# VHH binders against Formamidopyrimidine-DNA glycosylase (mutM), part 16

Target 1, 288 residues: Formamidopyrimidine-DNA glycosylase (mutM), of Thermomicrobium roseum (b9l1z5)
Amino acid sequence: PELPEVETIRRTLAPVLIGALVIGALRGEHPEDILLDPWPVFARRVRRHRIVALERRGKYLAARFEDGDRLVIHLGMTGELRLSHPATAPGKHCHLALVLRSLRPLPPSLVDQRQRFLLRYLDIRRFGRIALLDQAGWETFTARLGPEPLDPTLDPRALWSRLRERRTAIKAALLDQALLAGIGNIYADEALFQARLHPARRCQTLSLDEVERLLVALRTVLSAAIENAGTTIRDYRDGQGRAGSFQSRLQVYGKPAGTPCPRCGTGLARIRIAGRSSVFCPRCQPLH

## First folded at step 5 (VHH)

Design n21 (from a11 with D31E S54E W102F; framework vhh_8cml_1)
Fold by ESMFold2-Fast, scan of step 5:
Structure n21 (fold): chain B 288 residues (1-288), chain A 123 residues (1-123)
Amino acid sequence: as target 1 above (288 residues)
Amino acid sequence: EVQLVESGGGLVQPGGSLRLSCAASGYTFSEYAMGWFRQAPGQEREFVALISTEGGSTDYSDSAKGRFTISRDNAKNTVYLQMNSLKPEDTGVYFCARGSTFDYIEDYGMDVWGQGTQVTVSS
């Protein structure tokens, strides 16, 4: 999951999670690969917290408790959050579940007679992470993240000035969460295609106009992906277990080399940047 | 004082093998994911391999998959990279890196880096 997927999860979980009390946690298959704290420490610390807000910073989902502590979740490549009735079986790859109590009536398909339900964490590859941070820890953690690309106050000139300090390829810079938070391989490729910028362009060679065009492209692609509930290639699901629909609107990401460009018909090219595959149109996105 | 020290680099012929080691100190090693990255002269630093906190999951770049194996020994505070079927394009400085608390999947999610060890593949 990238920014649009995490934002969709936030939006779909918020109506159910906000106001709920965490009354416990259930151990699953491999919580030690996911949790920052040892299991008994996590299980004790997470209980007796009421969720007052569900927030996102970049690719991180955070449930804010009334005391200012946050349960911070990174879904990695294959993490999924699933709402479940307590009587349902966990299924494969479930590593932990939070036991929550709703203070307002929820559908009987989700809650038992005591208004209890589960938030399950599933992760087939186990690269997700979950931690409990106090207010100071949250502030320290988020200070390392760059601004939100969808923040309307984000100044293109400020971004251009920071890019001029970098000798790296623009796609590598977009993957750097300290530059901009929430962009991964899918939306980097899609935004660069929309902006007509070659992924290997060195950051310092970009003009202010090109950076303004890139920021507009990022906002357009990310907003469209959110409105389409994110991209499901294989594993992503929203908080209610539903697939996103943006995958049918992908222009270049994941396409084989030689696939006709949807804009000009030229065969798409594939190159490696920072150890990751990048797909682009060599005609629409020229290096010079 | 958090420190990562790489070793095991050297000169090898195409088709040869090398085993890199990274000794970690100054923190609780088992609480962090570890990765290997490389950089050739005049090129961008690139991802090579990643291993989860307990070693239950690994990930590889396309060029490393099938040839390289990342592993770790939490009792020895050490992460390894076994490199087989080495090619001239594998030449570069190999860096050990500690995954930050939350975001080690992206190249820039690493918060501590070693000094690197040189790998040269030539005939």
Scores: ipSAE 0.069, ipTM 0.533, lowest interface PAE 6.7, mean pLDDT 87

Design n22 (from a11 with S30D T53R G99D D107E; framework vhh_8cml_1)
Fold by ESMFold2-Fast, scan of step 5:
Structure n22 (fold): chain B 288 residues (1-288), chain A 123 residues (1-123)
Amino acid sequence: as target 1 above (288 residues)
Amino acid sequence: EVQLVESGGGLVQPGGSLRLSCAASGYTFDDYAMGWFRQAPGQEREFVALISRSGGSTDYSDSAKGRFTISRDNAKNTVYLQMNSLKPEDTGVYFCARDSTWDYIEEYGMDVWGQGTQVTVSS
């Protein structure tokens, strides 16, 4: 998941999670693949916390507790968060679950007679990350992340100044969470296509007008993806287990080389940048 | 200096076996998932196998399932790919790659790559 997927998960989980008490946790076989803390430490620390807010920073979901501690979740490639009744079979890939109690009535399909329910972490590959951070740890962690691309106060001149200091390809820079938080491979390709910028353009060669165009393209693509509940290629689901629909609106991401460009008909090209496949139109997005 | 160095490639006949190794240096090895990728002549680089930080979770491409095994030794900072029942279509340059931790984990998102080691399967 990228920013739109994590924001969709936040929005779908918030009405159920806010106000709930964490009364316990359940583990699978290898919690060390996911958790920053050893299991006994995590299980003890997470218990007896009431969730007061559900936040997103970049690709990270954070449940804030009354005392300022945050449960911070990164879903990796295949992680999924699912709400379920405690009687639900855990499933082969459920490797971590929080046991929660609602302080208000929730539907009987979700809660038992004591208003208990599960927030399950499902992950086929177990490459997601979960950490319990105190307030100081959260502040240290978020200080490493760049600004939110959807923040309307984000100044394109400030972004342009930062890009002028980089010799790297623009797509590599967009994947750098210290530059802008929440952009991954899908939305980098889509935004660069919309902005008519070649993914291999060196950051320092971009004009202010090109950076302004890129920021507008990022905001347009990310907002549209959120409106469409994110992109489901293989594994992404929202907090209710529903697939997103933005995949039908993808212009270039994941398309085979030679696919006609939806804008001009030229065959799309594929190159590798920062170890990832990048798809672009060589006519609409010229390097020179 | 972060570095990945592959070894163990070579020429083998169909049905043979090879064990690839990837020696990692310059970072805390057990804090990263590791993967193997390959590239055949005239083709794009493709995913072969991934292994989680602890080694407790693995994933394989459809072509590798049942024939290849990825493993790691965190004490030796090394990841391995045991390849059995090799076929001519397995021919290619095999790359070791470091998956990012939280910030870069996404569909085949790797932030450090080795130089590659050649595997040739022919008679």
Scores: ipSAE 0.012, ipTM 0.361, lowest interface PAE 8.8, mean pLDDT 85

Design n23 (from a11 with R98A G109E M110Y V112Y; framework vhh_8cml_1)
Fold by ESMFold2-Fast, scan of step 5:
Structure n23 (fold): chain B 288 residues (1-288), chain A 123 residues (1-123)
Amino acid sequence: as target 1 above (288 residues)
Amino acid sequence: EVQLVESGGGLVQPGGSLRLSCAASGYTFSDYAMGWFRQAPGQEREFVALISTSGGSTDYSDSAKGRFTISRDNAKNTVYLQMNSLKPEDTGVYFCAAGSTWDYIEDYEYDYWGQGTQVTVSS
């Protein structure tokens, strides 16, 4: 999951989670691979907290509790959050669940007679992470993240100035969460295609006009992906287990070399940048 | 003082094998995911392999998958990279890295880095 997937999860979970009280936690298959705390510490610390807000910073989901503590979740490559009735079986690859109680009526399909429901964490590959951070820990954590690309106050000139510090390829820079928070492999390829920028262009060689086009392209692609509930290639699901729809709108990401460019018909090319596959149009996105 | 010390690099022929080791000290090794990265001259550092804190999960770059195996021994505070079927394209300085952070596949998410060990695959 990248920014649009995490934002969609935030939006789909918020109406159910905000106002709910965490009353416990249930151990699943391999919580030790996911949690920063040992299981007994996590189970004790998470109890008796009311969720007052559900927030996102980059690729991180954060449930803020009334005391200012946050439950911070990174889904890694295959993490999924699923709302469940307590009577349902956990299924494969469920590593932990929070037991929550709603103080307002929720559908009987989700809650038992005592208004209890589960938020399950499933993760096939187990590279997701979950931690409890106090206010100071949250401030330290978020200080290392770059600005939100969808922040309307983000200035192209400020971004251009920061890119001039870097000799690396623009795609590698976009994957750096300290530059901009929330962009991964899918939306880096898509935004670079929209901006007509070769993924291997050195950051320091980009003009202000090119950076302006890139920021517009990022906002356009990320917003469209959120409106389409994110991209499901294999593993992403929203908070209610539903697939996203943006995968049908992908222009270049994941396309085989030689696939006709949707804009000009030239065969798409593939190269590796920072150990990751990158797909682009060599005509629409020239190196020079 | 945190230290990551790589060893096992060298010169091999195409199709050969090398086993890299990274000895860790100065921190609680079992609290950290461990990764291997490489950098060829004039190129960007790239991800090679990752192992979770418990050793229960591993991940590989597309170029490493099926040829390289990452493992760890928490009792010895050591992470390993077994490299088989080496190609000239595998030439570079190999770094081990320790991350207590969240997105382990990004090189910016690692807290500690070794100084690197040279791997040269000569045709």
Scores: ipSAE 0.171, ipTM 0.621, lowest interface PAE 6.0, mean pLDDT 88

Design n24 (from a11 with T53R R98A G99D D107S G109E M110Y V112Y; framework vhh_8cml_1)
Fold by ESMFold2-Fast, scan of step 5:
Parts: C-alpha cells; sequence; structure tokens
Structure n24 (fold): chain B 288 residues (1-288), chain A 123 residues (1-123)
C-alpha cells in the first residue's frame, strides 16, 4: 500500500476503532517477523488502551491511545487489516489479532454478546511492521519522514530547492520517503505522466515551473486515488475487506511497452529506475 | 558509527558459485530488514534479495529466484547471499543495505549502505 491505500484503510477503520478498548492480543503464525517487541512484551503493553484517533503519516497507519502511545503499522507489500467476529477462524497468514471491545453497539456479524471483535493482521510475504511507540518515539519516527504531499502548506519553491541538491532521477527521488511521505511506484509513474515529466530527469535540472506541475499532478492523482478507495492490483483491501477501484483509471503504471499512450497514441516505453520498472510516454514525457 | 562491510566477491566462470557476506556494526542489527542490491556499470542499483528481521521470510528479484539464497545470522550481525548458477548478466558491484522502514520495493533510499563488493562472471 501507498498513501491512498493507507488513507482509505484509515477512513474505513476509523468508525469502528475510535473509542474501542484493547482487551488483549492473540498470537498468530509469525508475529516475530512483524512486531518490534517480542510477543509477550507486545501483548502485555497493548492491552487496556483506548483508541482515541486513527492517523496516517506517509504509508504508516497509527492508532493513538488515550495516554498518547501509538500503535504504528506499516503494511509492507501484502499486509492487510481485517475486522472479524471473535468466533471466526484465523485463516492463513494471520500473524496477530487485537481483541477489542466497542463502547457502542456494532453489527452482530462483527461483535459477540460483550461487544468484542478482532482486528487481524494478515501478511503473506511478512514484510509489514507493527510497533508500539510512546510520544517521544512517535516524534523521532515522524521526524525521519518528509512532508505530506497533500499538505496545502507544502511550498513548491521549498520542494524545488531540495530537488536542486540531487543528481538522482526524479522518480527515484519521489520514492524517497524523506523527500515526500507516502509515494510509491504506482503513484510516482502516474504523477510523472500527469506532469509530463520523464522519470529519468535529473532532479537538479527541473525548473520551478516543472516542480509546480509535479506537485499539482501528485495532489491530483493522490486525491483521485483516495476518492476511488485506492488501487487493487492483487492484494490491497480496505479496512472492510473491499477492493479499491482506481486501477481502472491508471494511465501508464503496469502497462506493457508499446501500449498506446492514452494522451497521444505513441507507444509507451519501459525502463528501469532505482531497480523498478517505470512506464512512460516518450512523446508526452521527453527527456530533452 | 554505522558500517556495513561486504566481502566474498570475485571472478567466477559462468555456472559457478560465490557466497557474499555483509558484516554490520553500529546499530541494532535484529531491528532491520536486510537487502542485497547490485549495480552494473552505468546503471542504477537494482534489487536482488531481501530478508526479514528474524530471517523467517525472504524475497527475490525475478532474475535471482531459484539461483540465489539470502540468509542472516543475528548473533553475528551478518547477512549472506549464496549465488549459484552465475551468469555474465550477474556481473556488478553488490551492496548490502539496511532498512528500518520495511518499504524496500517503494523506497530505494535505505537507511544504511555498504561500500560494495565486485562480482565478475566471465565467459
Amino acid sequence: as target 1 above (288 residues)
Amino acid sequence: EVQLVESGGGLVQPGGSLRLSCAASGYTFSDYAMGWFRQAPGQEREFVALISRSGGSTDYSDSAKGRFTISRDNAKNTVYLQMNSLKPEDTGVYFCAADSTWDYIESYEYDYWGQGTQVTVSS
């Protein structure tokens, strides 16, 4: 998941999770690959916390507790959060579950007689991460991340100044979470297409006008993806287990070389940048 | 000071094998996923293999699957890459990298990088 997918998960889980009390945790298959703490420490630390907010920072989801602690979740490539009735069998690739009690009535399909339900973490590839951080730990963690691309106070001139210091390809820079938080391979390709910028353009060669176009393109693409509940290629699901619909609106990402450009009809090209396949239109996004 | 030191590179014939090692120091090794990347002359770095914090999960590039095996020893602060059935296309400088964010496929600015070790597969 990238920013739009994590934001969609945040929005779909918030109505159920905000106000709920964590009663305990259930061990699944391989929590040691996911959790920062050893299982017994995590299970002890997480219980008896009430969730007061569900937040996102870049690609990280954070449940903030009443005391200021946060449960911080990165889904990696295949992580999924799933709401479940306590009587439901764990299923494959479930590495842990939180046992929660709702303070308000929820549907009987989700909760037992005591208003208890599960938030399960599933992850086929096991590269997600979950950590319980105090306020100081959260501040240290977020200081590493660049600004939110959807923050309206983000100044194109400030971004341009930072890009002038880089020789790297613009696509590689967009994947750097210290530059801008939340952009991954899908939305980097889509935003560069929208901005009419070649993915291999060296950051330092971009004009202020080009950076302004890029920021507008990022905001447009990311906002549209959020409004369409994210992109499901294979594994992404929202907090209710539903697929996103933005995949039908992808212009270039994942398209085979030679596919006609939706804008000009020129065959799309594929190159590798920072080890990733990048798809672009050589006419709409010229290098020179 | 954080350091990642690669070793085990060298010259090998097509079809041969090499075992790369990466010795880590200056950070809590078991808190980081570890990856191997490579770079051919004039190219950007490309992903080769990734291993989870515990060593219980691995991932490979399409070119590495079935030929390369990544492993780690948390007691020795070392990650390994066993490379079998080497091809001329595998020639390059191999880097180990440490990632605290676990965002390896979408962020190529890993927290820490080694200096690299040269692998040459001659034909």
Scores: ipSAE 0.107, ipTM 0.563, lowest interface PAE 6.1, mean pLDDT 87

Design n26 (framework vhh_8cml_1)
Fold by ESMFold2-Fast, scan of step 5:
Structure n26 (fold): chain B 288 residues (1-288), chain A 124 residues (1-124)
Amino acid sequence: as target 1 above (288 residues)
Amino acid sequence: EVQLVESGGGLVQPGGSLRLSCAASGYTFSDYAMGWFRQAPGQEREFVALISTSGGSTDYSDSAKGRFTISRDNAKNTVYLQMNSLKPEDTGVYFCARGTPEWDYIEDYGMDVWGQGTQVTVSS
């Protein structure tokens, strides 16, 4: 999941999770691959916390507890969060679940007679991460992340200034979470197509006008993806297990080489940048 | 002292095989995901393969899928890259890297310790 998927998960989980008390945790398959702490330490630390806010920074979801601690979740490539009734089977690849009690009545399909429900973490690849951070740890962690691309105070001139110091390809820079938080392979390709910028353009060669166009394209694409509940290619689901709808609006991402460009009909090209496949239109997105 | 030491590089003909090793010391190896990256002359460093803390999950670049296998031995504090069907395009310096325990392992900045690299040359 990238920024739009994590924001959609945040929005769909918030009405259920905010105000709920964590009363325990259930061990699943290989929780040691996901958790920073050993299982017994994590299970003890997370217990007896009430969730007061559900936040996002880049690709990270954070449940803030009333004492200031945060449960920080990175879903990696295949991580999924699922609300479920305590009586339902965990399913395959469930690595842990939080046991929560709602202080407000929730539907009987979700909660037992004591208003208890589960938040399950599922991850086929096990590259997600979950950590319980105190306030100081959260501040140290977030200091490493770049600004939010959807932050209206983010100035194109400030972004241009930072890009001029880089010799790397613009797509590689967009994947750097220290530059901008939350952009991954899908939305880097889509934003570069929208901005009419070749993914291999060296950052230092971009004009201020091109950077302004890129920031507008990023905001347009990311906002549209959020409005469409994110992109589901294979594994992404929101907090209620529903697929996103933005995949039908993808212009270039994941398309085979030679697919006609939706804008001009030229065959799309595929190259590798920063170890990732990149799809673009060689006519709409010229290198020079 | 935290240290990663690569070995197993060399000169090989197209279609050949090499097994790279990375010996880790100075930390609890089993707490960290490990990865392999490579850099050709004049190019950016690129992702090759990642392995989770237990070794139960792996990920590969498109160019490595089906040809390379990453594995680890937590008892020996070692991560491996078995490279088969080598091509001239695989030529480069191969780096072992340690992933941070909480952060994205595919992003270059999510790797906090790097080895010095081992040269792989695929040429006839």
Scores: ipSAE 0.000, ipTM 0.341, lowest interface PAE 11.5, mean pLDDT 85

Design n27 (framework vhh_8cml_1)
Fold by ESMFold2-Fast, scan of step 5:
Structure n27 (fold): chain B 288 residues (1-288), chain A 122 residues (1-122)
Amino acid sequence: as target 1 above (288 residues)
Amino acid sequence: EVQLVESGGGLVQPGGSLRLSCAASGYTFSDYAMGWFRQAPGQEREFVALISTSGGSTDYSDSAKGRFTISRDNAKNTVYLQMNSLKPEDTGVYFCARGTWDYIEDYGMDVWGQGTQVTVSS
């Protein structure tokens, strides 16, 4: 999941999770690959915390507790968070579940007679990560992340000045979470197509106008993806188990070389940047 | 102190194989995910392969998938990269890296080795 998918998960989980008390944790198949802390430490530390907010920073979901601690979750490529009734079997690739109690009535399909429910973490590839950070740890962690691309106070000139310091390709820079938080391979390709920028353009050669256009394109694409509940290519689901619908609006991402450009009909091209496949229109997105 | 030392690089013909090793010291190796990255002359450093703390999960770049295999031996504090069907475009300096708690590809690494040169040419 990229920013739009994580934001959709945040929005769909927030009405259920905010106000709930964590009363325990259930061990699954391989929590040691997911958790920062050893299982006994994690299970002890997470218990008896009330969730007061559900936040996102880049591709990270954070449940903030009343004492300022945060449960920080990165879903990797295949991580999924699912709400379920406590009687539900964990299922394959479930590595842990939080046992929560709602302080307000929730549907009987979700909760038992004591208003208890599970938040299950499933991950086929096991590259998701979960950590319980205190306030100082959260501040240290988030300081390494760039600004949010959807932050309306993000100044195109400030972004342009930081790009001028980089000789790397613009697509590689967009994937760097220290430059802007939350952009991955899907939305980098889509935003560059929308902005009419070649993915291999060196950051230092971009004009202020081109950076303004890129930021507008990023905001447009990311906002549209959120409005469409994210992109489901194979595995992504929101907090209620529903697929996103933005995949039908993808212009270039994942298209085979030679596919006609939806804008001008020229065959799309594919190149590698930072080890990732990148798809673009050589006519609409010229290098020079 | 935490150290990562790569070895096993060299010159090989297209279609050949090499096995890279990365010896780790100064920390509890089994608590950390490990990765391999590479950088060709005049190019950006790119992700090659990643392995979870237990070794039970692996990930590869598109260019490495099907040709390279990452593995680890926690008893020996060593991570490996078996490279098969090598191509000229695989030429570069290969770096071993230690993953942070939130290791995801290249932005979650906190300790880097000095690298080992791999050259694929005819």
Scores: ipSAE 0.328, ipTM 0.685, lowest interface PAE 4.4, mean pLDDT 89

Design n28 (framework vhh_8cml_1)
Fold by ESMFold2-Fast, scan of step 5:
Structure n28 (fold): chain B 288 residues (1-288), chain A 124 residues (1-124)
Amino acid sequence: as target 1 above (288 residues)
Amino acid sequence: EVQLVESGGGLVQPGGSLRLSCAASGYTFSDYAMGWFRQAPGQEREFVALISTSGGSTDYSDSAKGRFTISRDNAKNTVYLQMNSLKPEDTGVYFCARGSTWDYIEDYYGMDVWGQGTQVTVSS
């Protein structure tokens, strides 16, 4: 999950989670791969917290508790948050669950006789992370992240000035969460296609106009992905367990080499940047 | 201080094998994902393999799948890369890296500590 998927999860979980009390935690298969704290510490610390807000910063979901503590979640590549009735079997790859009590009526399909339900964390590849941070820890944590690409006050000239200092490929820079928070492989490829920029263009060679075009492209693609509930290729689901629909709108990401460009018909090319495949149109996105 | 020290590189013929080791010190090794990256002269550093904190989950670049195996020994604070069926294209300096507590390979820059590297040369 990238920014649009995490934002969709935030929006779909908020109506169920806000106001709920965390009454416990259930150990699953491999919580030690996911949790920052040892299991006994985590299970003790998370109890007796009421969720007052769900927040997102980049690719991180944060449940804010009444006392200012946050439960911070990064889904990695294959992490999923699933609401479930307590009687429902966890299925494979469930590493932990929060036991919550709703103080308002929720559907009988979700809650037991005591208004209890589970928020399960599933992760096939186990690269997600979960931690409890106090207010000061949250502020320290978020200070390391770059600005939100959807922040309307983000100045293209300020971004251009930062890119002037980099010799790396623009796609590699977009993956750097200290530059801009929330962009991963899917939306980097899609935004670069939209902006007509080759993924291997060195950051310092980009003009101000090209950076302005890139920010417009990022905002357009990210907003469209949110409106389409994110991208589901294999594993992503929203907080209600539903697949996103933006995958049908993908222009270049994940396409085989030789697939006709949707804009000009030229065969799409694939190259490797930072060990990952990058798909682009060699005609629409020229290097020179 | 946090340190990563690689060893096990060398010269090998195509089709040969090498086992790289990375000794970690100065932090709680089991709290961090670990990865291997490589860099050929004049090229950018690229991902090779990643291993979760417990060693229960691994990820590989397309070029490494089926040929390389990453593993770790948390009692010895060491991560390994077993490289089989080596090709001339595998030549490069191999770097051990520590993943941040949050951002792994999805963010190339999620690696916050790097070793100095060990040279692997695959030549006839």
Scores: ipSAE 0.073, ipTM 0.553, lowest interface PAE 6.8, mean pLDDT 87

Design n29 (framework vhh_8cml_1)
Fold by ESMFold2-Fast, scan of step 5:
Structure n29 (fold): chain B 288 residues (1-288), chain A 122 residues (1-122)
Amino acid sequence: as target 1 above (288 residues)
Amino acid sequence: EVQLVESGGGLVQPGGSLRLSCAASGYTFSDYAMGWFRQAPGQEREFVALISTSGGSTDYSDSAKGRFTISRDNAKNTVYLQMNSLKPEDTGVYFCARGSTWDYIEDYFDYWGQGTQVTVSS
C-alpha cells in the first residue's frame, strides 16, 4: 500500500486497537521473512504493552505503546492486517498475529468471553516488514524520511529548493522516501498527470510554478484517494477487510500504451523510470 | 556501490534449458527481495519472477509459471533463474533486480544489472 492505503488502514483499525493490551503473539513458519527481531526477542518484548496511539509516517503504520515503544509495520505489496475472533481459522498466509485483550466491551463477533481478539498479519509474497522500535530507534528511523506531502506547513519553495539539488527524473525523485514520504508508483503517475508534468523531466529544470502545481496535484490526488478508502487493483484491503474505491478514478496508472488520454484523447505512452513502468500523456505532459 | 552482475545466458534450441545467475555486492543481500525481468526486442521490460528475503516465497509471471524456478543462496549473495522448456518467445535480455522489502512491487526494484542475452532459436 501507498500513503492513502496505509492511512485508511490506520483509520479503520484505530477504534479497535487504541486501549487494547497485547497479551501475546503467534507465529507462522517463517517469521524471519517479516520480522526484523528474532522471534523469541519479539514475542517477549511485545507482551504486556497497551496501545495508546495508531500513527502513520509515509507508508509505515506504527502502533505506539504506553512506554514509547512502537510496533512499525510496512505492508509491502501484498501485506494485509485483519481483525479476527480467536476462534477464526488462521488462514494460509498468516505470518504473525498479536493476541490482544480489549479493556472495553467489543462486539461478540470479534472477541471471546475474556475480551480477547487477534490482529493477524497476512502476506502471500512475504515482502512486508515489522519491527519493534524503542523511542530512540523510532527517532532514528523517521529522521531518514522526508516530510508528509499532506502537511499544510510544507512550503513549495522549500520543496523546489531541494529538487534543484537533484539531477534525476521527477518521477524517480517522487519515489524517493527521503524527499517526500508515502508516494509510490500509483500516486506518482496520477499526480504527474494532474500537474501536467512529464515523468522524465529533470528535477533541476522545474520552475517554482511547476513545483507549486505538483504539490497541489499531490495533495489533491492523495486526499481524494483517502476519501475513497484507497486503491484496490488486486490485494489491498482496509482493516475491516473492505476494498477501496479509488481505482475507478485512476486516469493513467496501469493503462496500456495507446489507451486514449482521458483529458485530450492522445494515446498514452509508457516508459521505464528507475526500473518502474510510467504511464503518461505525451501531449498533456510534454518534455521541455 | 550496489552491483548486480548477471551470467548464464546464451543460445539454446526450443525445448532447451538455461540457468541464469546474478551475483550481488555492495549491500546486505539477505535484507532484500530479488527479481528477474526480461526485455524482448522492440518491447518494454516485463516481470518474470520474484523471491522473498529468505527464499521461502516466490511469484512468477503467467508465461514463466510451471517452466521457470527462481532461487537464492544468501551465503553466496546470488539469485538464480532456472529456465526449462524454453520457447522462441522467451528470447530477450534478462535482468536481475534488487527489491526493497519496504516498498510496493512496482516500487521494489531500485537497482538493476546490465542484463544477459537469452536467445531461443533453431
Scores: ipSAE 0.005, ipTM 0.264, lowest interface PAE 12.3, mean pLDDT 84

Design n30 (framework vhh_8cml_1)
Fold by ESMFold2-Fast, scan of step 5:
Structure n30 (fold): chain B 288 residues (1-288), chain A 124 residues (1-124)
Amino acid sequence: as target 1 above (288 residues)
Amino acid sequence: EVQLVESGGGLVQPGGSLRLSCAASGYTFSDYAMGWFRQAPGQEREFVALISTSGGSTDYSDSAKGRFTISRDNAKNTVYLQMNSLKPEDTGVYFCARGSTWDYIESYSGMDVWGQGTQVTVSS
């Protein structure tokens, strides 16, 4: 999951999670791969917390508790959060579940007679991470992240100034969470195509106009992806277990070399940046 | 005093094999995902392989899939990269890296501690 997928999960879980009390945790298959704390410490610390907000920073989901502590979740490549009735079986790859109690009525399909339900964490590849952070820990953690690309106060001139300090390829810079938080391989390729910028352009050679165009492209692509509930290629699901729809609108990401460009018909090209394939149109996105 | 020290690099013929090792010290090794990256002359550093905290899950770059295997021994604080069917384009300096406790991504920015690197040369 990238920013649009995490934002969609935040939006779909918020109506159910905000106001709920965490009353316990259930151990699953491999919680030690996911949790920062050992299981007994996590289970003790998470108990007796009421969720007052569900937040996102970049690719991180955070449930903020009344006392200011946050449960911070990174879904890695294959992490999924699933709401379920306590009587349902966990299924494969479920590593832990939070036991929550709603203080307002929720559908009987989700809650038992005591208004209890589960938030399950599933992760096939087990690269996700979950940690409990206090306010100071959250501030230290988020200080490493760049600004939100969808923040309307983000100044293109400030971004341009930061990019002028870098000799790296623009796609590599977009994947750097310290530059901008939440962009991964899918939306880097899509935004660069929208902005008509070659993925291998050195950051310091970008003009202010090109950076302005890139920021507009990022906002357009990310907002459209959120509106379409994210991109589901294989494993991503929202908080209700539903697939996203943005995959049908992808222009270049994941396309084989030689596929006609949807804009000009030129065969799309593939190069490797940071060990991953990057797909672009050599006519629409020239290097020079 | 967090430290990563790579070893096992060298010169090998095309089609040959090498096993790289990375010895970690100064932190609780089993709390961190570990990765291998490489940098060829005149190129940017690129992702090669990633392994989860327990070793139960791995990920590879497209060029490494089917040829390279990442593994770890938490009792020895060591991560390994077994490289088979080596090609001239695999030539480069190979770096061991520690994933941050919250940010395990395929790209460079998810890593917070780096080794000094070990040279791998594939040439006839």
Scores: ipSAE 0.318, ipTM 0.663, lowest interface PAE 3.9, mean pLDDT 88

